# Designs tried in a protein design chat: VH-VL binders against q9nrl2r1430to1533. Part 239

Target 1, 104 residues: q9nrl2r1430to1533
Amino acid sequence: GGVHELSAFEQLVVELVRHDDSWPFLKLVSKIQVPDYYDIIKKPIALNIIREKVNKCEYKLASEFIDDIELMFSNCFEYNPRNTSEAKAGTRLQAFFHIQAQKL
Below, E stands for the ipSAE of ESMFold2; O stands for the ipSAE of OpenDDE; V2 stands for 0.75 times the mean of E and O plus 0.25 times the DockQ between their complexes.

## First folded at step 13 (VH-VL)

Design v64 (framework fv_nezutatug; at its last look DockQ between E and O 0.48; V2 from the best seeds 0.00; counts 0 for: pae O 10.3 > 2)
Fold by ESMFold2, look of step 13:
Structure v64 (fold): chain C 104 residues (1-104), chain A 122 residues (1-122), chain B 107 residues (1-107)
Amino acid sequence: as target 1 above (104 residues)
Amino acid sequence: QVQLQESGPGLVKPSQTLSLTCTVSGGSIDSGYYWHWIRQHPGKGLEWIGSIYYSGRTDYNPSLKSLVTISADTSKNQFSLKLSSVTAADTAVYYCARGPYTADWHYYMDVWGQGTTVTVSS
Amino acid sequence: DIQMTQSPSSVSASVGDRVTITCKASQSISRYVAWYQQKPGKAPEPLIYSASYLYSGVPSRFSGSGSGTDFTLTISSLQPEDFATYYCQQANSFPWTFGQGTKLEIK
C-alpha cells in the first residue's frame, strides 16, 4: 500500500508495543532460556521484527502485515499451554489487535 | 483477498480413495492459520473432517481418523484431503476453509472455498 | 463430542420482521460460538464469532448473544437477502461441531 496504510501499520505496532500484555512478544524468544522453542516453532517472529519490516516498507499488502502479527500469536498458542501467563497475555493482546485491525 | 478453491473428481466408486485439493490465492498456506476440510451431507449438517497447520501438525475428527490424511504442498500453495475406503455415506459437498487462532485457541472458519460435490456410487 | 441443537428447524418470516434463532450446547462452551449464513448453492459465510462479534462487512442488523449453553442469533429487520440457512458452530472443544441448521424462508 499507500502512505496512509504504512503509517497505519506503524501506529498499530506502536499500540501493540504499548499494551500491558505485549511483554512476551517484544523480542524473539531466547534460545538459551527456552532451548526447545526453535525445534517446535518453525517461523519465529516478534514485534521488534515486525516494526523493522514496517520501517523498511517490506509489507506490500495489508494482509502480509496482518499475517505476521497472527503468526506471532499462533506461535505463542502453539508453544505455550493455555494456562500460562504467556498464553493469557497473547489471548488479551490478540483480542486488542483484532479491534485495532478493523480500522485498517 | 484470500480465496480458496477446491478441485478433484465429482464421482468416486465405493472402496476407492477420495482425493481433493484446495488451492489458496491472495495469501500463503505457510502462515499462522489452520487449514480445514469440512463436508456437508445431502439434507444434513456440516461436519468438520480435519485440519493442517503450517508446522505440519494435523488434527482429525476421531470418527474419521483412521481414514483421513491431510497434507500440504507449500510450493504450490495447496493443501489436500485423502479419504480412503469411501462408501455412500461419504457423498457430500466438500469445502476447504481457513481459520485463524482467536482467543483461548478457539477455531472459527473465516474464509471458505466455494465447495465441490463428491458422489460415491457404483 | 459437544452436541449443538438449533431451534427452530425452519422459520417463515416476512421482510421487516425481527427473527431470532437459538442454539443450545450439550455442555458449557463459555461464549465460543460462531454463526454462519449459507445461501442455496453457495458456501457458508461467517457472520459472528465469539457469540457476539460481527465479522467485517456483516450488516449491523445481525447480532448475537449468549454464554454457557444458550446462544441466539437475531436479525433485527429481515431483508430479502437474509433468506438462507443459518448454522451455529461450537469452537470450545475438539472436535468442532455444528448445529443442524435453521432454514429461514419467505412467508
Scores: ipSAE 0.012, ipTM 0.694, lowest interface PAE 8.5, mean pLDDT 88
Fold by OpenDDE, look of step 13:
Structure v64 (fold): chain C 104 residues (1-104), chain A 122 residues (1-122), chain B 107 residues (1-107)
Amino acid sequence: as target 1 above (104 residues)
Amino acid sequence: QVQLQESGPGLVKPSQTLSLTCTVSGGSIDSGYYWHWIRQHPGKGLEWIGSIYYSGRTDYNPSLKSLVTISADTSKNQFSLKLSSVTAADTAVYYCARGPYTADWHYYMDVWGQGTTVTVSS
Amino acid sequence: DIQMTQSPSSVSASVGDRVTITCKASQSISRYVAWYQQKPGKAPEPLIYSASYLYSGVPSRFSGSGSGTDFTLTISSLQPEDFATYYCQQANSFPWTFGQGTKLEIK
């Protein structure tokens, strides 16, 4: 992507981080707090990692950026039951992401 | 555009192991999808065999669980089905399919392979 | 396992007709139902997901409704290309299960 696309990605990450439902996604899950997390989730990712990749211009394609965001949500839905606060937050944040992504 | 293609032997002898591979193109299996195997016996409906999630987690139909193994090879962008101890009842068209999820936790299968016929016969 | 009882098994209709296919789940499955169309010698193709959401590219004459145990697929005005076999599928819980299918034939 070009400079404008990169800026758009940066802005979108900022919006995701600022969202009320971002709290499950701000950083990687603690292995100490959730001992079995990494037994289940094999490709962990979080918004801080995605933000860093954006800042480092590691995304060459918009699809790569979108894939990482979707992976982040996928991980959440794989690990967390539907009725958990994390899953509910993820559902809302993902919906927000999809809306915002359409504006790119 | 994501495409799926089944491959494997069309004829398997009874008691042997049926092995099929689904090759995915136009997208990575390391994405947040389920990857399914479905079969259809001649003139019958559809039967879900099992699936593998991008993380490697598998889910199997209990009716076939002891006989089914699904695996993925990310380096080849493929996932595979092994069904052991086959009988005539396992004769079917076998499909692989991609399973997306929605934000509200709904699932379906959006992209299917063309299917491959497997006949179990002596 | 959750059973999906689909009806009718077959239906004859004419172009322009309104057609309704029903699936009944053996237990409540919320809205976790998908519908597929399958033509002879071809793989199934998605029509509806989440009971009522139209898959991208599917004509608007197709619609789905229902929640809980009773679900319907409706074709408001049948077109020649719609003659096929249709399947419902629940995705509420594993194992995923399908209805027996409905063959839609030309009258």
Scores: ipSAE 0.007, ipTM 0.663, lowest interface PAE 10.3, mean pLDDT 91
ESMFold2 (binder alone), look of step 13: mean pLDDT 90; pTM 0.933

Design v7 (framework fv_nezutatug; at its last look DockQ between E and O 0.76; V2 from the best seeds 0.00; counts 0 for: pae E 4.8 > 2)
Fold by ESMFold2, look of step 13:
Structure v7 (fold): chain C 104 residues (1-104), chain A 122 residues (1-122), chain B 107 residues (1-107)
Amino acid sequence: as target 1 above (104 residues)
Amino acid sequence: QVQLQESGPGLVKPSQTLSLTCTVSGGSIDSGYSWHWIRQHPGKGLEWIGSIYYSGRTDYNPSLKSLVTISADTSKNQFSLKLSSVTAADTAVYYCARGPYTSDWHYYMDVWGQGTTVTVSS
Amino acid sequence: DIQMTQSPSSVSASVGDRVTITCKASQSISSYVAWYQQKPGKAPEPLIYSASYLYSGVPSRFSGSGSGTDFTLTISSLQPEDFATYYCQQANSFPWTFGQGTKLEIK
């Protein structure tokens, strides 16, 4: 969309990145450190990629932006068991995102 | 935006298999959401039947587990319900729905289909 | 299974009234409750999630509260379009279960 809509996407991404629980989501998972990740997760995505897509105006609708953010969390929950630090961080950051997304 | 539409026969005979399809438009079934079947009995209200997740994993209501199969066809952007050995008690309006996928807290359905009435009668 | 019991089963009210509907869980479900509105011949529509958060586009006259086992949906200053059936749903543990519904009718 419009310039105002893209500014809102950027503001939301910045708030997610600044959140203490963003650490599992800042960039794509390393295949070297997590060899089986890409066998399980078929649509990898991370905050740096989403921010780049915002900067390049690749989102035409707010729903497309929201879907990428939700995909990021779903990948985390699919790969990581419930009791891991990654899943717990994902749960807290997703809750924060749902509150912030009401601004869109 | 995202829309869901149920399709399938409205009349099924006892002991047969009920087969329904949900077609997703304005979005992808391969998105990071969960996909649900819910039915509504006239006297009993709403009952969750089961779910299929974007990953292909399924969960079923334990009361129906041996009778229900939910599957997805990503090439057609559809997911389906099969319920075997139906009786008159399976007469209901059947809905498909979408919800966010959370860390095993799949607690709300934010988009619903219009519903399709299924009658089980000889 | 967690049983959700709604009260009342039906309520008659006038436009402008304040209406409260309650939902009681058979065991603690923290704040994991959703509320839905269903108009005749239509699918349910989400109103509230996590006990008290309004779904996007829901009028501010709707509010929710509660934690543990006791939850309420409140409609302030009832409008003609609010006459419908309301359902609560627990999202704490499998299987997801719904209350039996509360029908809100005009006097």
Scores: ipSAE 0.139, ipTM 0.770, lowest interface PAE 4.8, mean pLDDT 88
Fold by OpenDDE, look of step 13:
Structure v7 (fold): chain C 104 residues (1-104), chain A 122 residues (1-122), chain B 107 residues (1-107)
Amino acid sequence: as target 1 above (104 residues)
Amino acid sequence: QVQLQESGPGLVKPSQTLSLTCTVSGGSIDSGYSWHWIRQHPGKGLEWIGSIYYSGRTDYNPSLKSLVTISADTSKNQFSLKLSSVTAADTAVYYCARGPYTSDWHYYMDVWGQGTTVTVSS
Amino acid sequence: DIQMTQSPSSVSASVGDRVTITCKASQSISSYVAWYQQKPGKAPEPLIYSASYLYSGVPSRFSGSGSGTDFTLTISSLQPEDFATYYCQQANSFPWTFGQGTKLEIK
């Protein structure tokens, strides 16, 4: 049920945040540090935002939660070339997510 | 859950343009993921036609590139395929599909439409 | 283009059998391989991604292995619902290409 799903979402977010490769995703990209980011990425999202949505029970379906996570990765790969540390971290974290998401 | 549905004419005359649309429900095409067209000639294997990403970027099969256009309409939550100058070789079941957006070629199609048959015939 | 050669093209097996399908790439494609199952009149469905990872909801009797040029899909104990056609796909480079398929039939 909903409670179990919420707990599963919470747990997965915790695992993502604790992952070594979560650093590009913990919070929204700074406009100061990356001035052109929001010219390119129109739907920014980060783990802290996703965590808040989980805490507020905004995800009614696992697919909604998964979609936000995938959006987060999509944004990373759209903005960052493959050879960047961010993209490499994202690749590993996404792989981890795809495995863990099977529990949902 | 996300669902994909192909639509368009099932019959196209040679030299005309094949036009198909994939309608996505249960998810937004401009909110991540990659979106793909794949076809399967009768009794044959699968052929990747091209892809469009949530940013609007496209990739095409070089064998079809000059003839293929893939576009997206976010207002309708659809993406489309146009294949010009069709021949009998373009007769196939056409699938639209979704896949994760990746940076290191770990692409795969995780959700598929049911497919739509397109026959090229006079 | 990278060619994916599946073997065998067809195989007959019985429920409970161990089945192995191979896909050989014309060049090294790292682990960028996916496997799909297709039943008659239906769209393909994902089984394996990145050579060895099960897609969510796929039974554990399915497994994938390999890297470089040689890849394998294994069904440890065939079930009635597993009779279908299987395809490998490479995503190492564009254009993505598929194997010609392996039809798994009832013996």
Scores: ipSAE 0.607, ipTM 0.895, lowest interface PAE 0.9, mean pLDDT 94
ESMFold2 (binder alone), look of step 13: mean pLDDT 90; pTM 0.932

Design v8 (framework fv_nezutatug; at its last look DockQ between E and O 0.12; V2 from the best seeds 0.00; counts 0 for: pae E 2.5 > 2, placed apart)
Fold by ESMFold2, look of step 13:
Structure v8 (fold): chain C 104 residues (1-104), chain A 122 residues (1-122), chain B 107 residues (1-107)
Amino acid sequence: as target 1 above (104 residues)
Amino acid sequence: QVQLQESGPGLVKPSQTLSLTCTVSGGSIDSGYSWHWIRQHPGKGLEWIGYIYYSGRTDYNPSLKSLVTISADTSKNQFSLKLSSVTAADTAVYYCARGPYTSDWHYYMDVWGQGTTVTVSS
Amino acid sequence: DIQMTQSPSSVSASVGDRVTITCKASQSISSYVAWYQQKPGKAPEPLIYSASYLYSGVPSRFSGSGSGTDFTLTISSLQPEDFATYYCQQANSFPLTFGQGTKLEIK
């Protein structure tokens, strides 16, 4: 999209980053700290990468931006069992994202 | 825009296996979404059949569990339904749908296919 | 399985009317409810998720409310394009289940 859509993507990413439950999603998972992560998750993505793509105007459609954020959450849910702190944070942040995505 | 399109036979004989395919366009099946099959009997509400996440993770309606298999083919951007031992009770419109993937049951269908009518008759 | 019961089964109304459709869950489902609109011969279309949040592009005359077991879809001023069948769906636990539908007809 236009300049208006890119500003809306930045606004939404900022809201996600500032949310208390963003901590599992700020940066890509460390291979050193989590050695098997990249054997299981084939399409890694994180908020810093998404924000960089917004800054570089790499999203041409809102659906591309939304799909990257949904992939970020689904990676969390695929890797982490539902009772983990990461999955619980992901569930709350995803709910927040769905609300924010409707408001711009 | 992502679009889902069901395909398969409109007529299936009793005791055979119903086989349907959903083709995804404008988006990728290997994404952060769950991929569902839902059916609608004439004059009845909707019935959830099951889902697949592209990693191969599935869950099925317990009422159909022993008869249903859902699979995905990432290379064709498709997912499929197999329903074995069909009877007239399996006559319905079959929809594929998607929603955001989550760690549990909180699935809302944000995109639906147009539906395909399947009749089970000899 | 969580049973979703809609009321009424059908309603007749005129353009401009306010219409309320209810959905009752057989056990508490917090706010994990979606609403769909289905026109004859067409697939369901998403309206509302999480009891009260409208999908993008859904007119503001649609609203949802409720928590626990009792949920409501309201159309504040009917338009000709709103005559359809409406379904609720719970997303609290598998299997996902739908209400039986409410047919909204022109009077």
Scores: ipSAE 0.474, ipTM 0.877, lowest interface PAE 2.5, mean pLDDT 91
Fold by OpenDDE, look of step 13:
Structure v8 (fold): chain C 104 residues (1-104), chain A 122 residues (1-122), chain B 107 residues (1-107)
Amino acid sequence: as target 1 above (104 residues)
Amino acid sequence: QVQLQESGPGLVKPSQTLSLTCTVSGGSIDSGYSWHWIRQHPGKGLEWIGYIYYSGRTDYNPSLKSLVTISADTSKNQFSLKLSSVTAADTAVYYCARGPYTSDWHYYMDVWGQGTTVTVSS
Amino acid sequence: DIQMTQSPSSVSASVGDRVTITCKASQSISSYVAWYQQKPGKAPEPLIYSASYLYSGVPSRFSGSGSGTDFTLTISSLQPEDFATYYCQQANSFPLTFGQGTKLEIK
């Protein structure tokens, strides 16, 4: 099976996950490792959650899918200063996403 | 808006090293894009030379790999091309360009420099 | 390397004409094809990526299609500013390679 056998959402999630700068976004932030994270971020989300929603066909519109991805980045930039590795990775991954999202 | 501008000597002698720099403005070189060099021999088509990512990751055209070095300077927001042992065959318009980064595929060039002419001549 | 073969090498057309340029890859490249427009003395300008998606700002008269090995660029109604050389490019694998170009001239 090739990439084109996947839906546009599925394919994009796969590409995001495989991206070198996906590491801050693969799963939810650990409350143990970052105790104050959930005091600041009220709508946590990660690529594994988005992937699950895609798999469950919870996105009916491309805008809904895009909103979740943008939320993921927004959370990152809200919590992490611009000069952090996480924020820089987020910036790069978001740039990639914006290019790919034109296909949706 | 992101803009790219090539710079370097327009004349290089045979067997010397061609050196070009691409200056990026309106955006950071470490902002999630691949940065490419492409050339076009007079009256001919386009030849991809190679690319660099902010991390220093590079890939080169195998036809030029042994002679090509692409580097990046994030502090100057520039990336450069060095092509050693040039011959008349290396006379071309050289373009720097930006594209997405996906490690090993999906590389398109969505923003181009205006190009700079390099002539190899004695 | 993956070879991209464009056809025709040149084509003469008139304003208002429908023009189709084809590109054939030496092996399957899925939908990883871009199209560029280049005018004399200028850098290539991107038109299409991933075979069928227009870059922002590209007129809707441009369209791309195809998958596997056969790809097409279509201009539905040629405008004066469309006379140029067009290139396809595969983005499936390194090294990236371009077609030899198609020069679109005024009839």
Scores: ipSAE 0.251, ipTM 0.812, lowest interface PAE 1.9, mean pLDDT 93
ESMFold2 (binder alone), look of step 13: mean pLDDT 91; pTM 0.946

Design v9 (framework fv_nezutatug; at its last look DockQ between E and O 0.78; V2 from the best seeds 0.00; counts 0 for: pae E 2.8 > 2)
Fold by OpenDDE, look of step 13:
Structure v9 (fold): chain C 104 residues (1-104), chain A 122 residues (1-122), chain B 107 residues (1-107)
Amino acid sequence: as target 1 above (104 residues)
Amino acid sequence: QVQLQESGPGLVKPSQTLSLTCTVSGGSIDSGYSWHWIRQHPGKGLEWIGSIYYSGRTDYNPSLKSLVTISADTSKNQFSLKLSSVTAADTAVYYCARGPYTSDFHYYMDVWGQGTTVTVSS
Amino acid sequence: DIQMTQSPSSVSASVGDRVTITCKASQSISSYVAWYQQKPGKAPEPLIYSASYLYSGVPSRFSGSGSGTDFTLTISSLQPEDFATYYCQQANSFPLTFGQGTKLEIK
C-alpha cells in the first residue's frame, strides 16, 4: 500500500490550495497574460511548485518551506496594488497561513 | 531557521555617521519578508527607525528620515543602516529584525538580532 | 503618528498571579497589534501578533485580546521566567510605534 499520512507540509499545502483565496497562487503567472510580471518579479513561485518541492522532500526544515510561502506572498504584494483582488486574496491567505504555520 | 546579527562600531563621535550592518543567515534577504531597524535608548522603550523590503523599497520614521539611509546587499545577504549627524540622543542599542511582507502594513518583528550598542560620545 | 499608551508602567506580582497589561492606541488600529517580551540585556522576543495569535513556542498562559483602540496582554498564571518588560506595537500604519513598556517585577 502506497497510502501514507500526509506530512505537515503536505497537509498545509493542501489547505492553502483548497482555500478560497488561493486562486492567485495556484500556478505561476502567465507571461502572456501579464507581460511585465517577470520584469518586476525575479523569483517567481506558486503553490504547485511548492507542492512539487514538498513531494520531492526538498524542504529539510520548516523554515525553508515557510520561506517559499512567504516569497509567494511577497511577490503578490510587490506586483499587485493593495486594492486589487489578488492583493486582498493574498492578504487573507497569508493571514491563514501564518496561523497554520505556527503548528509546524 | 533565520538568524540576524548586527555589527558596526560601538562608538561614534558627534556629527559623524553611524553605520551598522545586519547579517542574515539561514535565509535570504533577496526573497520574502521585510527587514527592519529598531533602536532602544538606555532604559527606554523601542523606536522603529526604518524598513527595507523585498523590492528594495524603504520606509523611514519621519522623525529620522532626513538622516537615515537603509540599504541592502543581496550578494552578502546583508542590510545596513546609516544615520548621519549623530548626537548623544542617538546612543542606543540598535536591533535589526525580520517580519513578514504584507500589502496592508501588518509589520510585526518575528525574528530579532541580539542588538548592538552604539554610544555617541566625543 | 499613532501613539500606543501602555499601562501600567510597572507592576509587581507573585508567581501564580494573573497579570494584565493594557495598550491604548490613539486611533483605531483594527487588530494590528503585536506584543513582545524583553529580558534585561536581551532583544525583544515576539509573543503575540494580530492582537490575539500566539507565536509558536509561546506558553498558553499568554493571551492577547482587543480591537480598535484597546488591547490587553494577559498572563493567566505568572511563572518565574515571565518577569520581564513587555511592549505592545501597532502595525496598522507608519511609523510603526511601540508602547512605553511595562516592567513586570517580582513582588
Scores: ipSAE 0.821, ipTM 0.930, lowest interface PAE 0.7, mean pLDDT 95
Fold by ESMFold2, look of step 13:
Structure v9 (fold): chain C 104 residues (1-104), chain A 122 residues (1-122), chain B 107 residues (1-107)
Amino acid sequence: as target 1 above (104 residues)
Amino acid sequence: QVQLQESGPGLVKPSQTLSLTCTVSGGSIDSGYSWHWIRQHPGKGLEWIGSIYYSGRTDYNPSLKSLVTISADTSKNQFSLKLSSVTAADTAVYYCARGPYTSDFHYYMDVWGQGTTVTVSS
Amino acid sequence: DIQMTQSPSSVSASVGDRVTITCKASQSISSYVAWYQQKPGKAPEPLIYSASYLYSGVPSRFSGSGSGTDFTLTISSLQPEDFATYYCQQANSFPLTFGQGTKLEIK
């Protein structure tokens, strides 16, 4: 909790957004472009939404923030087969996140 | 901090079904994690039984596949193990565990329950 | 199934010693190895994932290395709280499998 932890959440989200492998995660998947996505993924989330939640102080615990980030990766892995560029990007960004999350 | 706690009967008769429940606190079962059952036989190493994912999909140890069912109850924040047709070989400490979900099935357990002892005896 | 063979099965050591524990896989598993510490009467606790990465809060005296089939866990300058049983786990493919354990005892 507290202001110091909220600043750390923002810094981590910025590092995720800057990462080369962030492209599948920047915003929600388009229903028009990917019609079946929301039949498979029941709790959609993306980096822009997580960043808004940080800015609005919606995360009261570090675990809540971490869980949203993990959900974002898990949705990618559930929807995309393991050999796709999306799943590979997710794997690399998740590994980066786990290292950076040690600061929390 | 997320915590896992196993519960269920400590004594089961041969040929019956072993039923265990893992209760999750400090986090949600339908968060994007993988959830696992692992057992430890007396004086022996650890054996992975199977996994259930936040989406409801499951994977089982092939040696147990026809005997094992793992399920989740989101409303109770629990996931459960049923192991049918038990024998003395199923006597073990049973653990539930959690790890990050991955697309390549490379699972590491970052949180473990305290364990519950199950004895299969006549 | 991928077999994980740990050695030694037990080791007796003193506080301050450097201890290495090895784990051999029956086939290549890249770097997909985790290490766990288990104290008597307690659940395993995570130490290392992906062969060499420490979990948050794990003391820096623990380190892991290896790829392919040969992996090591090293404890530099052993502390009293490190006397426990250590397990490796492969995460290359299902079924997930564990080594048989290495018991680290005080000498």
Scores: ipSAE 0.403, ipTM 0.860, lowest interface PAE 2.8, mean pLDDT 91
ESMFold2 (binder alone), look of step 13: mean pLDDT 91; pTM 0.944

Design x10 (framework fv_nezutatug)
Fold by ESMFold2-Fast, scan of step 13:
Structure x10 (fold): chain C 104 residues (1-104), chain A 121 residues (1-121), chain B 107 residues (1-107)
Amino acid sequence: as target 1 above (104 residues)
Amino acid sequence: QVQLQESGPGLVKPSQTLSLTCTVSGGSIDSGYSWHWIRQHPGKGLEWIGSIYYSGRTDYNPSLKSLVTISADTSKNQFSLKLSSVTAADTAVYYCARGPYTSDHYYMDVWGQGTTVTVSS
Amino acid sequence: DIQMTQSPSSVSASVGDRVTITCKASQDISNYVAWYQQKPGKAPEPLIYAASYLESGVPSRFSGSGSGTDFTLTISSLQPEDFATYYCQQANSFPLTFGQGTKLEIK
C-alpha cells in the first residue's frame, strides 16, 4: 500500500532479478522440462508474478510481500535436492534477500 | 553476452561415431538453462536431436535414442554430442543451442553458427 | 510425435506487402509455439515464443497469433531483410518438432 511501499518493493524485486542467482526464480518452472513439478508444488510462484503484484499494488503490508518471496524459496528447497544448482542458487539469493529486506 | 561455438570433424565414415563439442562463453552451462543439439539435412528443415539440462537430465529424440548420447563437462564449460553408427542420412549442419529453463514456452534463444558434417566413405 | 505442417511452402512478395504464414499442429498444443527466421548460411534466430510474444530486439512488424492447433506469423510491411525461411516449432511434448519451413522470396 502506498507510494513509498511500492517503490521499496519494486527496488528490492529489481535487485533480486539482477542477482546472478535469480535464474531459477525468474519465471514459473516449465512443465515440459520438469513434468512432475506441479504434482509436488501446489503454490507455484516466481519473480515475474511477484513483480506484477507489486506493480498492481496488491501488497498492502510488507509481510505479504515477504511471505511471497519466502514461498518462492520454500518451493525451491521442497522440490530440489540440496546439492543441485537450483538449491545452491536459492540459498545464496535467500541470504541476499534477508539482508535487503532489513531495509523494509 | 552468451555465445556458442560448435567444433568437431567435418568428415565421418559410415558406421563410425560422430563426436561434436559445443563451447559456451559469456555464461556457465551449470546455470539455469537447457542445452540442445539440432541438425538440418541438406535442403530440409530442422530436427531436434536432444538436450541436457544443467541438472544432468538428458532428453533424446526417440528416433535417435539408441544412437545418441549428450554429456556436459562443466570444468571446460562444454557440452557434447555423440551419434553412433552413422550413415549418409546423418549428413547435416549441426547446431548447438540454449533453451530457457524456467520458461512456460520452450524455444532456443541462443544458437551456435553451425558445423557441417558429411558422412561419406 | 506431434506433426507441424506449414503453409505455404513458399511465398513470393514485394517490399511493403503484408505476409501471413500458417502452421498447423496434429494435436492441441495450447500456445506452445515458437517461430524462427533463418537466412541462407546462418543459424535460425528466434522471432516469437508462446505463440504471440515478440523476442527482444525483433521489429514490431512481426506478430504471432493462434492457439490450439492453428497458428499464424504475420509480417505487416515486408522489408528487404525479411526475405528468409521461416519455421514454426512446437514445445508441448518431446520430441520437439519443427514445421517444414516457408521460404519467403522476392517477387
Scores: ipSAE 0.006, ipTM 0.590, lowest interface PAE 11.4, mean pLDDT 86

